# VH-VL binders against UPF0179 protein Maeo_1037: the designs that were tried, part 12

Target 1, 145 residues: UPF0179 protein Maeo_1037, of Methanococcus aeolicus (a6uvu3)
Amino acid sequence: MDKRITLIGSKIAKTGNEFIYCGVLEECSECRFKKICHDGLIVGKRYRIVSVRSAKHPCIAYGDGVKVIEVEPSNNFTILIESKKALEGLTLSHSDIQCNNILCKYYNLCHSEGMPEKYKIMELHEKIKCPKGNSLIKATVSTIN

## First folded at step 4 (VH-VL)

Design a17 (from r7a with light chain D30R S34D; framework fv_retifanlimab)
Fold by ESMFold2-Fast, scan of step 4:
Structure a17 (fold): chain C 145 residues (1-145), chain A 119 residues (1-119), chain B 111 residues (1-111)
Amino acid sequence: as target 1 above (145 residues)
Amino acid sequence: QVQLVQSGAEVKKPGASVKVSCKASGYTFTSYWMNWVRQAPGQGLEWIGVINPSGGETWLDQKFKDRVTITVDKSTSTAYMELSSLRSEDTAVYYCARSLDWGEYFDYWGQGTLVTVSS
Amino acid sequence: EIVLTQSPATLSLSPGERATLSCRASQSVRYEGDSYMNWFQQKPGQPPKLLIHDASNRATGVPSRFSGSGSGTDFTLTISSLEPEDFAVYFCQQSYEVPYTFGGGTKVEIK
C-alpha cells in the first residue's frame, strides 16, 4: 500500500541500520529524487532499513552519494548507553552522551535523533570501545506511552 | 542471457480491459525494476510506469494513474500491466523494459505486445 | 514534464557519411556532474535498442562508430560512418525524473 522506500547516505545504507525520517531537505526538494524520497514516510518516525539497492547515486546532500533503500517502521531503536545504566527492563529518560567528536564511527548511535523522552531497555548487545573512554554498550530500546 | 518475453497480441472492444505479461529470465528478478512503455503505430514512445518487483511499489505517469495497475508475480518472475477503460487511442505496441533502479536507463526490452482497440 | 525536441525529423544520407542527431530538453537533465540522457535505435517491427546511456556511455555490444555528447539541455548522437544497418529511427530519452519522456525521433534514411 504505502511506499516504504527512500534514499539515504551511502555510508549508512546497510540492512539493519535505523534512522529518523526528517522530511525533505531544502537541497533535495528540487532534485531528481524528489518523487522517491518524499512519499509515504512520516516525519519524525523511526525506520529500519530492510533492503539496500546496489546503485550509488550522486547527491548534493551527501558527499559519498545515496542509495535507494526499503524500510519498515521501527518501534525499537538501537542506541549506545552508559554501561552503568544498562539493565534489561529498565526504563530511562533520554540523555545524549556528552561528546562533540563528530568523526567518531559511533557518533550517530551516541547522539540518536528523534529519540522519545522515555524508553525501556529491551535487549543489550556488545560493548563499544569509546575513544573518549566512556563505558558504552549497544542496546535495543522501545518507546513507552 | 537476459530475456523478457511478453504475451501475445490482443484485440479488445472500447471499454474493456487488457492485461499484458512480461516474463523475465537470465537474472535475479527482484534486483531490477520493470518499466512499461507504449508506442502507437508509426508514433513515438510514451512511458507508462515502473514497478519495484521486490516491494511492489509503483510510480505511474499521471495520465495513466486511474486506469493502469502494474503488478508482479515473483514466483514466476513475471510483471503485468493492466489497462482498463480502453479507448481507440490506446491502440499501441506495449513494451516492458528493465532498469537497475530509480532514474536508471532501460537496458533490455521485451519484444512488444500489440493491443488493438476497435469496435 | 520534461519535453525533448529532436532535430532534424529526417536525415537522408548515404553509407559512409557522418550522421549528427540533436536532442534538446526543456529543462536541464544534469545533476552533480552527470547528465541523464539516453539514446535508442529502433528498426521496423523491433523494440528500441539502447545505444548510449547517461549522455556519453556506449551500451554493451554497441559499435564504436556511435558516440554521445552534451550536457544540461543540449545533446548529440553521432554516427561517424553510416553502415547499411544504421538506417533506422533514433530516440532520445531522459531518465532525470519521472515521468520519463522521449523525443519525437529522428529517422535516418538512405539517400
Scores: ipSAE 0.266, ipTM 0.684, lowest interface PAE 3.6, mean pLDDT 86

Design a20 (from r7a with heavy chain L100T, light chain E97D V98I; framework fv_retifanlimab)
Fold by ESMFold2-Fast, scan of step 4:
Structure a20 (fold): chain C 145 residues (1-145), chain A 119 residues (1-119), chain B 111 residues (1-111)
Amino acid sequence: as target 1 above (145 residues)
Amino acid sequence: QVQLVQSGAEVKKPGASVKVSCKASGYTFTSYWMNWVRQAPGQGLEWIGVINPSGGETWLDQKFKDRVTITVDKSTSTAYMELSSLRSEDTAVYYCARSTDWGEYFDYWGQGTLVTVSS
Amino acid sequence: EIVLTQSPATLSLSPGERATLSCRASQSVDYEGSSYMNWFQQKPGQPPKLLIHDASNRATGVPSRFSGSGSGTDFTLTISSLEPEDFAVYFCQQSYDIPYTFGGGTKVEIK
């Protein structure tokens, strides 16, 4: 069974809330809870909080502390796609943007880990301007079959 | 009023499997995590693993990963620990113990189940 | 894994005497101002009973003669004046990281 346990800031740790997993913070490298953080959580994927533990734990990255939460995948990812391919309801094959700029604030949305081979565009959001000249739009996509 | 009641003593032969149960009452079963700890005769305590009853997620000591399965039945508020490929060194009293969540202390313990592995 | 070393292995004392039990961790069990060390009492034929959690907090129903102290790697359980029911084995346990580990125990026996 896939482990669906992680940590999140106490203020946002509420059953029913959804969030986009952004990876482990640099400050949490020495966190005593790093062994319970699920390695299978996918950067850019949306998760829903289904349970919140009552205990509050200290964390250097969160002044109000963190809580253990149980999550379930919503089957939705938030990614950046080329505007010319951005049509709600369209099924696309995954293709990575050719870019090695790891300092770009959009890097993880352009190079999402664990993307399925094919996905369906569920909703289009705001457009972004790429430093490398790509015309990109933020989209919520869903896995198919 | 919180009670953890374990199944009775077992005698097994080497190579067999044993499944110990721990029935919880007096609290919301899915709000607390359940740990398993064993103690060989005259020896100290050894942590085996823990389960989150809500989601069924488990974390085990590396020594037990290939031989132990921890499960729950939410409808009966019962946790189970199954240990396979039994050896004489597995002879011990096996305890279930409740914790609030990860990293918290064990506040209530079952009475223990003696598992004897002998030909 | 974090190794816990308890000393002495056996402590022979009379009722009314003070007992001091040591637990040393192979690495610090402190995190963000808290120390993740717990103490348990075990009597023959019984499961362990929580006495002290998070280094110094007495569990519900535990008599005031029991106290815990320490931080980092060095921890102490003190029984200020032994009662007959206190002759038992005492274990320390760290909740800092998995796998959770226990010390080898200190047996407090009647002299």
Scores: ipSAE 0.066, ipTM 0.642, lowest interface PAE 6.8, mean pLDDT 84

Design a22 (from r7a with heavy chain E104D, light chain D54Y Y100F; framework fv_retifanlimab)
Fold by ESMFold2-Fast, scan of step 4:
Structure a22 (fold): chain C 145 residues (1-145), chain A 119 residues (1-119), chain B 111 residues (1-111)
Amino acid sequence: as target 1 above (145 residues)
Amino acid sequence: QVQLVQSGAEVKKPGASVKVSCKASGYTFTSYWMNWVRQAPGQGLEWIGVINPSGGETWLDQKFKDRVTITVDKSTSTAYMELSSLRSEDTAVYYCARSLDWGDYFDYWGQGTLVTVSS
Amino acid sequence: EIVLTQSPATLSLSPGERATLSCRASQSVDYEGSSYMNWFQQKPGQPPKLLIHYASNRATGVPSRFSGSGSGTDFTLTISSLEPEDFAVYFCQQSYEVPFTFGGGTKVEIK
């Protein structure tokens, strides 16, 4: 289906946000929503949130509750890459940036979950201020089958 | 303000199909889910299924999954429930009822559509 | 599927009397401190009307004589002093999980 329904933490339930589907959490096996979420979602695949329902529901897995969201598969997503490797149209192989500062607001863009082995740079955006001094630029990339 | 107006009564023969409509007004159609519930004469209420009008995704009670199709027309703010392979046991008043989200309560109901299945 | 059992099937009472209606679920309908049990009133020829949601919250416009209570598997709808317009059928309904289910109803009739 083009659009699918699932549940995600209220803090990250924003239209345009992307995430890697990791399967049903063990805590959610006893959740009252277990029969309506995760239909047709593929573990390890990236999805983009296309709409968010307003109601907040309690959930064991998320202390701030969850919201019902509509998602679609994402072929493009945003990451941070080293400026030296930043050329539109270039195909890159996945490599980790050496940084363990999990409190950095850019951490998830530097350490993207479920990255494919190869991706193509589609568009370059702004350079970011890295607290650790790395020369990084924000980029929209496309997955390669 | 909020209104759900359903189509008129239908008389069908066994084996036929029926399509009931529910036209919504007074709110943003895609912001609420639409449920379908039926009630046989003198009997209790039976949930059939629900649709998310935004995406068109549906969830049905297993007993109806092979015979019921729920759809929406966003341009007219109308939900539809089509029931095929009708039997005499399908004679009932069919209601649409909205809910804010999944597993929320049914706050507004349509007036009901009587579907009679007889030879 | 969650089965809801309402008792009694019929209550024969006079105006001014207290009505107490029971609804029992085959399993708990509680999750994270909330009870997913709702109550509806239905009069002949009319659709059901929401009275109580989440076990104890009165719906907009519903008179204060109606109250809901209970948790887990045992729920009660109370009408403190029956008015003539309260003689109707009452249904409980769980919104805990699909398929959503209704009780068999309790008919409150005049003596």
Scores: ipSAE 0.156, ipTM 0.664, lowest interface PAE 5.0, mean pLDDT 84

Design a23 (from r7a with heavy chain L100Y, light chain D54E Y100L; framework fv_retifanlimab)
Fold by ESMFold2-Fast, scan of step 4:
Structure a23 (fold): chain C 145 residues (1-145), chain A 119 residues (1-119), chain B 111 residues (1-111)
Amino acid sequence: as target 1 above (145 residues)
Amino acid sequence: QVQLVQSGAEVKKPGASVKVSCKASGYTFTSYWMNWVRQAPGQGLEWIGVINPSGGETWLDQKFKDRVTITVDKSTSTAYMELSSLRSEDTAVYYCARSYDWGEYFDYWGQGTLVTVSS
Amino acid sequence: EIVLTQSPATLSLSPGERATLSCRASQSVDYEGSSYMNWFQQKPGQPPKLLIHEASNRATGVPSRFSGSGSGTDFTLTISSLEPEDFAVYFCQQSYEVPLTFGGGTKVEIK
C-alpha cells in the first residue's frame, strides 16, 4: 500500500473517507498545488484517507478550501444494488441501472465511475427509496481482480 | 520546546559523500515536513529539498536530484540528507528546517552543519 | 524557477532610523488573494529566523516594528525604528511553488 499526498475539499477531508480519483479538475488548472494534488494518483482508482493536515488552503474548485491529505489505495467501495441481488458473499458482474434521472441524489451510487467488471458483496446496509420505484440497497463491495 | 539538532561538522574530499542528520524533538515528527537548505560562506540561502516524514515522499530542486537523497527514521524522529559526488562548491552550512507543508513558513531551524570539501 | 532580487545589497543606517528593504519576484507569487512571500532575519553564526510569512503576517514573538507589505511581484520589509539587535542580514523567500527560492539578501549595517 503506497501512500500518496493530495488535496481534497475541506468538508470531506476526514480520516477513513474514501473517494474515486477523477483526475485534474479544469477549475484547478490554476491551483498552485496542481503538481502535488495529482502526482502519482491513478484516474478511476479508489483511495482511502489515512491522515488530514489541519490547515486550509484556497482552491477555486472548492469554495470551502482544501486540505492536504495522505491516501492509500482501497479495494472497497459503496454502491447501490437491486435488493433481489443483495446477498453477502455474492459475486456480481457490474451492470448499470437503466435510469436517466441525473438530478437524483443517488445517481452516482447507481452509476458509479471506476467500477470493476466484477465485485463481491462484503456488507449490506440500508435500503433506499428510489424516486423511480426501484428496490435498492446500499452495499459495501470489494474488487476481485 | 521544539528543537532540531544536527550532526557535527564534516570535512570531505572531492568525490566523497556526506550524510547530515537532523534530530527533531518537542513535537509530533510526522505532522510537519522537513526541508534542507544550504548556505555557502558569505552567500545566500539555497533550498535543496523537502521530505514528508509520514510517507517518505521527497521533492528536490532539479539541480540536486541526481546527487541528493533525503530520508527519515520515524523511530528516532531523525531526518537525513545525503549529498554525493562532492565538489568544492558544495562547501556550505547545511540546515534542516521544518514546515507545515511544502514551504509553508520555516518556523524552526537546526543549528546548521558545516561541510567543507577540500583536498 | 522563480528568481528573487533583493535591493539594496547593503543598507547603512543608525539606530532609530527607518529601514525599507525590497524584494522583486520574476513572476507573481499571488494565489487566491494571498501572497506567498516570506521574510527571514539572520545574524552571524545563527540560523535564519522567520519574521514575516505570507507577505504581511508577523511570526510569533516578532516585534511590531517589523512589517511586510506588497503583492504580485513587488514586496517590502519595513523596520519602523531600528534597534541595535536589528542590524542583520534579511532574506525574502517565495513559498508559491517548488523549487522554493530565496533572495540574495540585504545587509542592514550600522553607519
Scores: ipSAE 0.000, ipTM 0.527, lowest interface PAE 14.0, mean pLDDT 80

Design a24 (from r7a with heavy chain V50I L100Y, light chain E32Y; framework fv_retifanlimab)
Fold by ESMFold2-Fast, scan of step 4:
Structure a24 (fold): chain C 145 residues (1-145), chain A 119 residues (1-119), chain B 111 residues (1-111)
Amino acid sequence: as target 1 above (145 residues)
Amino acid sequence: QVQLVQSGAEVKKPGASVKVSCKASGYTFTSYWMNWVRQAPGQGLEWIGIINPSGGETWLDQKFKDRVTITVDKSTSTAYMELSSLRSEDTAVYYCARSYDWGEYFDYWGQGTLVTVSS
Amino acid sequence: EIVLTQSPATLSLSPGERATLSCRASQSVDYYGSSYMNWFQQKPGQPPKLLIHDASNRATGVPSRFSGSGSGTDFTLTISSLEPEDFAVYFCQQSYEVPYTFGGGTKVEIK
């Protein structure tokens, strides 16, 4: 139960809110907050906001500015799964989707880091247009560990 | 009223370690970050590092990364800075200083702790 | 690391005179319209005291004779009319990025 510090858009920076960490924008490498914003976060993993600092800071990624937040890992992940296996309430064993297109905007959700051995499908979202032709759907899954 | 009260002066030999404390009162300890800054006699100020008292996460100036550990004890609202492998150039007044957030200014400072390194 | 250069190193003035202190940064400390430069006053045997934060905002309880200005790499602390208690060392400090850094200080002394 490691807590982490990061920054998120001011509009959604509220204790109790959850978000999916989707990786860094290229512009963020030159940000004055780069040393605090991204360390220790796992792409595709859901985090819960535990506390919010009041100060608002400008950010290239968020037009409304960002606030410093303390987060803890949630047991929920947003991932891509095969549409034929996508049924809410179903328990699946994790297996990698074989794809090496690292330039795909969905690569990190398709190859989510820190995946548990087994997970339960909690909620289904939109279908993803896969450049390799896979039939994929975005899903929120919960760990069983 | 906000107060940061530091431990008393220390005299150490080269190679020893020193641990300075900073006891906070008058505010919610975990709502502010704590910084450590030093000042050699007659010299300028040098930032050492910062800690988030809520989670214990630290960020240090690269010059101190291998010798400094910053910690907190939330039950006593106290921050600590431990500096190891002391050298004569570490002789300085060490200050704790509070900031509201990352990238924010230092609004309150402790009174300072003189650490003298001499053989 | 951002290097801050203060000038002059020493400023010798009489009470009632205007003091102008300079701080130059090796790179811009501006971020989206804000300037992350702070000013501190230090008297012998005392910790630094915050005077100005974020280039131009006076800290609580700081007299109106103190003002800060500037942006980018060039910043100024002005004391409009020196009082006896203002003779001290003044440091600028950037909060733009870690490691946070300080200028070498300007000593304001009685002529």
Scores: ipSAE 0.230, ipTM 0.670, lowest interface PAE 4.0, mean pLDDT 86

Design a26 (framework fv_retifanlimab)
Fold by ESMFold2-Fast, scan of step 4:
Structure a26 (fold): chain C 145 residues (1-145), chain A 120 residues (1-120), chain B 111 residues (1-111)
Amino acid sequence: as target 1 above (145 residues)
Amino acid sequence: QVQLVQSGAEVKKPGASVKVSCKASGYTFTSYWMNWVRQAPGQGLEWIGVINPSGGETWLDQKFKDRVTITVDKSTSTAYMELSSLRSEDTAVYYCARSLDWGSEYFDYWGQGTLVTVSS
Amino acid sequence: EIVLTQSPATLSLSPGERATLSCRASQSVDYEGSSYMNWFQQKPGQPPKLLIHDASNRATGVPSRFSGSGSGTDFTLTISSLEPEDFAVYFCQQSYEVPYTFGGGTKVEIK
């Protein structure tokens, strides 16, 4: 399997928790753990914690320290879909919303690079206020293996 | 009890490759990292690289990155170090050594060593 | 890479004398109150044996006559009273960052 190890804040280091990797924190530039914290992780990709080691280690970025965790890529993605297609449990074919507004704060959720051809809606979240007037809702979707 | 048992001595010609094994016992293989260190006459100890047996991730000294591959077989609790394009300067005793979790990354158990001789 | 310089290269002493071995790093190996420097003993035909880890912590089974100290870039291994079995080569090693590196060694030999 394609499992990776990394470090995360002790309070959120729980087996089963998922997170989206957001890139290198500025506070980590001088950190001795920089290579392990960030090596092999893809910005914007979701990971699931599969194991947590018991020892706590000091870290400038996390006040309660960090724990070593083993992660695997999650098949879950957060995207925006048309409200008329938003039904939990429904399997949909992926299609990006046609929009050229790259300055929109929702642009990346509307345009997901690397999404599989088909996905299943796992959970519906809040409706968003689209600047172009589209009726959109935020959803957690799972890839179909 | 913890033991690391390495494969036997090898004699190779320049340009050949060698694959050394290190069989672990007495602990959970995937809970510790496995390092490879060599010792050539007159140059002391030289770290080659390390592998995380859980994920297969490796970190190598830049000097070896083009010639070394470190792998594991979890079913047999065995780590392997393969060194290609052998030169006479690669004649050394090669050790495997276990390291602990983060914050205590010291080599607490070592294999007995494998002598690799490269000669024409 | 972090370069470790050990001194002296050779230390000639008699049993019962104190040995003081130095290791200097090209940059600090400290992080948030901890120092990532280790010491090993090696005898002919044997793998290195861990003596001290994380600057000052004695490894399991290591006699109390061995002690480590230091922080930042300057580290010391002390053997308070040499026993016959202590005549060996000693190496320092940093675990601060990869690539891990070793010092050139100090040979403690009988006078």
Scores: ipSAE 0.012, ipTM 0.580, lowest interface PAE 9.0, mean pLDDT 82

Design a27 (framework fv_retifanlimab)
Fold by ESMFold2-Fast, scan of step 4:
Structure a27 (fold): chain C 145 residues (1-145), chain A 120 residues (1-120), chain B 111 residues (1-111)
Amino acid sequence: as target 1 above (145 residues)
Amino acid sequence: QVQLVQSGAEVKKPGASVKVSCKASGYTFTSYWMNWVRQAPGQGLEWIGVINPSGGETWLDQKFKDRVTITVDKSTSTAYMELSSLRSEDTAVYYCARDYLDWGEYFDYWGQGTLVTVSS
Amino acid sequence: EIVLTQSPATLSLSPGERATLSCRASQSVDYEGSSYMNWFQQKPGQPPKLLIHDASNRATGVPSRFSGSGSGTDFTLTISSLEPEDFAVYFCQQSYEVPYTFGGGTKVEIK
């Protein structure tokens, strides 16, 4: 409903990307960016990037700088789930895939932060090849009451 | 097509309060911050404060923080600035101004202004 | 707060002449290669209109005869050849930190 503006690292500032807002970074509290760090986002809530402004700005907290983005609250998440459990309309209880490979490009989709206890599969996307041999599919899921 | 339309002129006595409105149209109201600036007749511009319409957070010049309240009504895309304990020196045209935030924070659109006259 | 000082207070010129307006900040308004200084034009009975943002970037629809320059504490607004509609008051404004502040204004009047 509500769109807000905030800052995020330039490398992840892409329309359609989602993130969990983690609050004001300690490094930003005493700098020029203080005002934007208090933009009214809720700590622990998931947001979706709806637009990205072109300029990059330096920031101590982000090595590749930051960009101004517009966000809206997200009730839908993109995650990876086991193919055998992947059925549109199915409600699943969250259970983490057992994997400690933090260098995997899919790690964040397998171990999404802020996952609700239960979610509903809204749409299935492409299957991915897991380095650990798991049969995984990308899915859009929605929070349920 | 962006427009900011403010409420009409007000005449108040010392000690009273005034509430000025600024109705926005032609853009997504919550995507831009809203500033309030005043200008005494024949004088320069003085910044009062700014509000994030999405969350309602405000930042005020310390001169005004005990007398000014800035609020929004998202359903009508309207921002409000209320100034209490009015003094004769508060006589000014009050403007709302949209903040184009691309880290160069600048006021790209302004309301037409609301003249507030404080006299006994 | 950052204090902005504009000079001259009044500039009397004829159409076709060059106008140079100065704005000095009490401290630097630069951050990482950018200068957070803006310029506005105001005519009697009208709200201010944005001319230049971030020291040198012309706002949409502003004629090319307007240019901004400077960095740190010293900034200049230049009108290369005055048109009749350019006789107005001009204000500088810093967006480096809150509270945002404005200069006292320079009135460009017809001679």
Scores: ipSAE 0.006, ipTM 0.590, lowest interface PAE 9.6, mean pLDDT 82

Design a28 (framework fv_retifanlimab)
Fold by ESMFold2-Fast, scan of step 4:
Structure a28 (fold): chain C 145 residues (1-145), chain A 120 residues (1-120), chain B 111 residues (1-111)
Amino acid sequence: as target 1 above (145 residues)
Amino acid sequence: QVQLVQSGAEVKKPGASVKVSCKASGYTFTSYWMNWVRQAPGQGLEWIGVINPSGGETWLDQKFKDRVTITVDKSTSTAYMELSSLRSEDTAVYYCARSPYDWGEAFDYWGQGTLVTVSS
Amino acid sequence: EIVLTQSPATLSLSPGERATLSCRASQSVDYEGSSYMNWFQQKPGQPPKLLIHDASNRATGVPSRFSGSGSGTDFTLTISSLEPEDFAVYFCQQSYEVPYTFGGGTKVEIK
């Protein structure tokens, strides 16, 4: 399985913790480790922390500092789905939202990399405020074998 | 550390096509988008398009969509831009430039440029 | 497409003087508190070099004499005290939406 190295806030950097990779946070613009946060991870995909390095590094985005962590992917993704298609338990074929605002903070959730041809909606979350006016809701989906 | 190395200068006749390469090193190739930008002699910068190396998805400026193809070879960490139906107005230095596909960072590393001259 | 207008086209200044360069966008390049405007320096025969990203953040290794400011449609690049190596062409660039666009450039030349 893929093991990737990234950085996360020291307070949550614990073996066994899971998180959804959301890309670089906006407040990371001055963080010297910003580029590492993007190294080989798929936005919207859930990862599990499998090891934590002991050293703490300064980072503006995390006031208490960051630690280097090694992660492995899980089979769940967080994506944005058209509200009219959003029903828990429903199996959908992947389709991208038509949008050219590639720096929108939701862009990667609308165009999630590595999505399989089919996925099952596991849980629905909040609706998002789309700058282009699309009716979208955040969902946790599972890849099906 | 991070380097983008482009192929050498090309001289082409009108109507021909040209394929410029950009070999990346010093970072994870699939974690950053690759842009193509050109600059005609004595003129400003013109964005051509971008590719996501991980999936191969491309976004092109409308004026180039019928003539430009951007591709990648992940095994060699190399991006390519092919421009067809060349005209004299296509004479320019062509650059590849890296960017994150997320908020915050801009074109942070550029190739050295490839001069493409279109003349009879 | 978003049109970027840079002014002035040329600045003739001496070393030690302050340079102020303007970039105006045809529409806002702001999204949720961030401004998607970048600045590049280009010297003859060289590729552009990133100076400022997201309106006000200096790129790695860029001297503190360079600063960016502005939001919405009006942006400024300031060089507080020109050094000999700063005489170059400067371009603004919006990364708000595709197609990405560049300003026409401001040439900072020695008087």
Scores: ipSAE 0.000, ipTM 0.493, lowest interface PAE 19.0, mean pLDDT 80

Design a29 (from r7a with heavy chain S99G L100T E104Y; framework fv_retifanlimab)
Fold by ESMFold2-Fast, scan of step 4:
Structure a29 (fold): chain C 145 residues (1-145), chain A 119 residues (1-119), chain B 111 residues (1-111)
Amino acid sequence: as target 1 above (145 residues)
Amino acid sequence: QVQLVQSGAEVKKPGASVKVSCKASGYTFTSYWMNWVRQAPGQGLEWIGVINPSGGETWLDQKFKDRVTITVDKSTSTAYMELSSLRSEDTAVYYCARGTDWGYYFDYWGQGTLVTVSS
Amino acid sequence: EIVLTQSPATLSLSPGERATLSCRASQSVDYEGSSYMNWFQQKPGQPPKLLIHDASNRATGVPSRFSGSGSGTDFTLTISSLEPEDFAVYFCQQSYEVPYTFGGGTKVEIK
């Protein structure tokens, strides 16, 4: 359908993985292919990898190189939310979790990039153990705009 | 079934321009890169450049950057290579070739278009 | 740009004989365990046909008598036993970086 082709780091180039498109990184200025495949991708929008091509290409921005992937827009996010707000079907306004612990293995899920103003909780998963004591649960949410 | 069908032979005078077409069928046109390669009579292959049909981004060999323009028309699944300021040394068969990945794996080729530059 | 040198320019052989074709790159075309070297066959009046990609992987439908080997800067295409249809020109091509480049070709001709 509306599939697009782009490059992503080899270690995360797996069918089913999702990412927020952030545009071309400055570190990619040394990558031979950095500007080749950015047609139709929207900065801040989430995409899902639907296929991965086998060849690896060198790129200084990714120490393990890059692979060509096909992507499609993703309507769903995986994030961490406060347990007290966690009810399937509930529509919430985005609010950042107050935490500066960048060494936490959950940091990226707590500070997910490209969050919409409002989202709907589609599915609740496991509760996580927060090093700072926040009561958090992993959730799949959908954009409603 | 994948096919790349190129336009017919051309005879041009020095200083003129030529535009060769390559019509693709049998696959999703925007999912594969299109390369252009030439071969002078009795000589080897010379890569000219590649285009991403989805975004229109091109990479050209430095030798051709000032004279070659590669474009696509997504509505007709057709790629074009235009070469300007023709010289006798440009006499060659010009091929389009589909590339997987970044233009790697030239897996399907057009039949070739002979361009003759003579006075 | 990466320059590819093929040798010999011409191989004169009989059907049933082994053909060994060399391609040398001016710099390494290896990255993370892969070698970005491809081989093509071309017959008179026809476009080139992909034989080998990624140094040693045969393209779909290519007979097992064709094999590729090598890494870094030195690559070889081997035809274990020449068939009549194998007399053709063979080109190597690097896909490590743009501009993509081809070798000058090796003509395999009948004695």
Scores: ipSAE 0.000, ipTM 0.520, lowest interface PAE 11.7, mean pLDDT 80

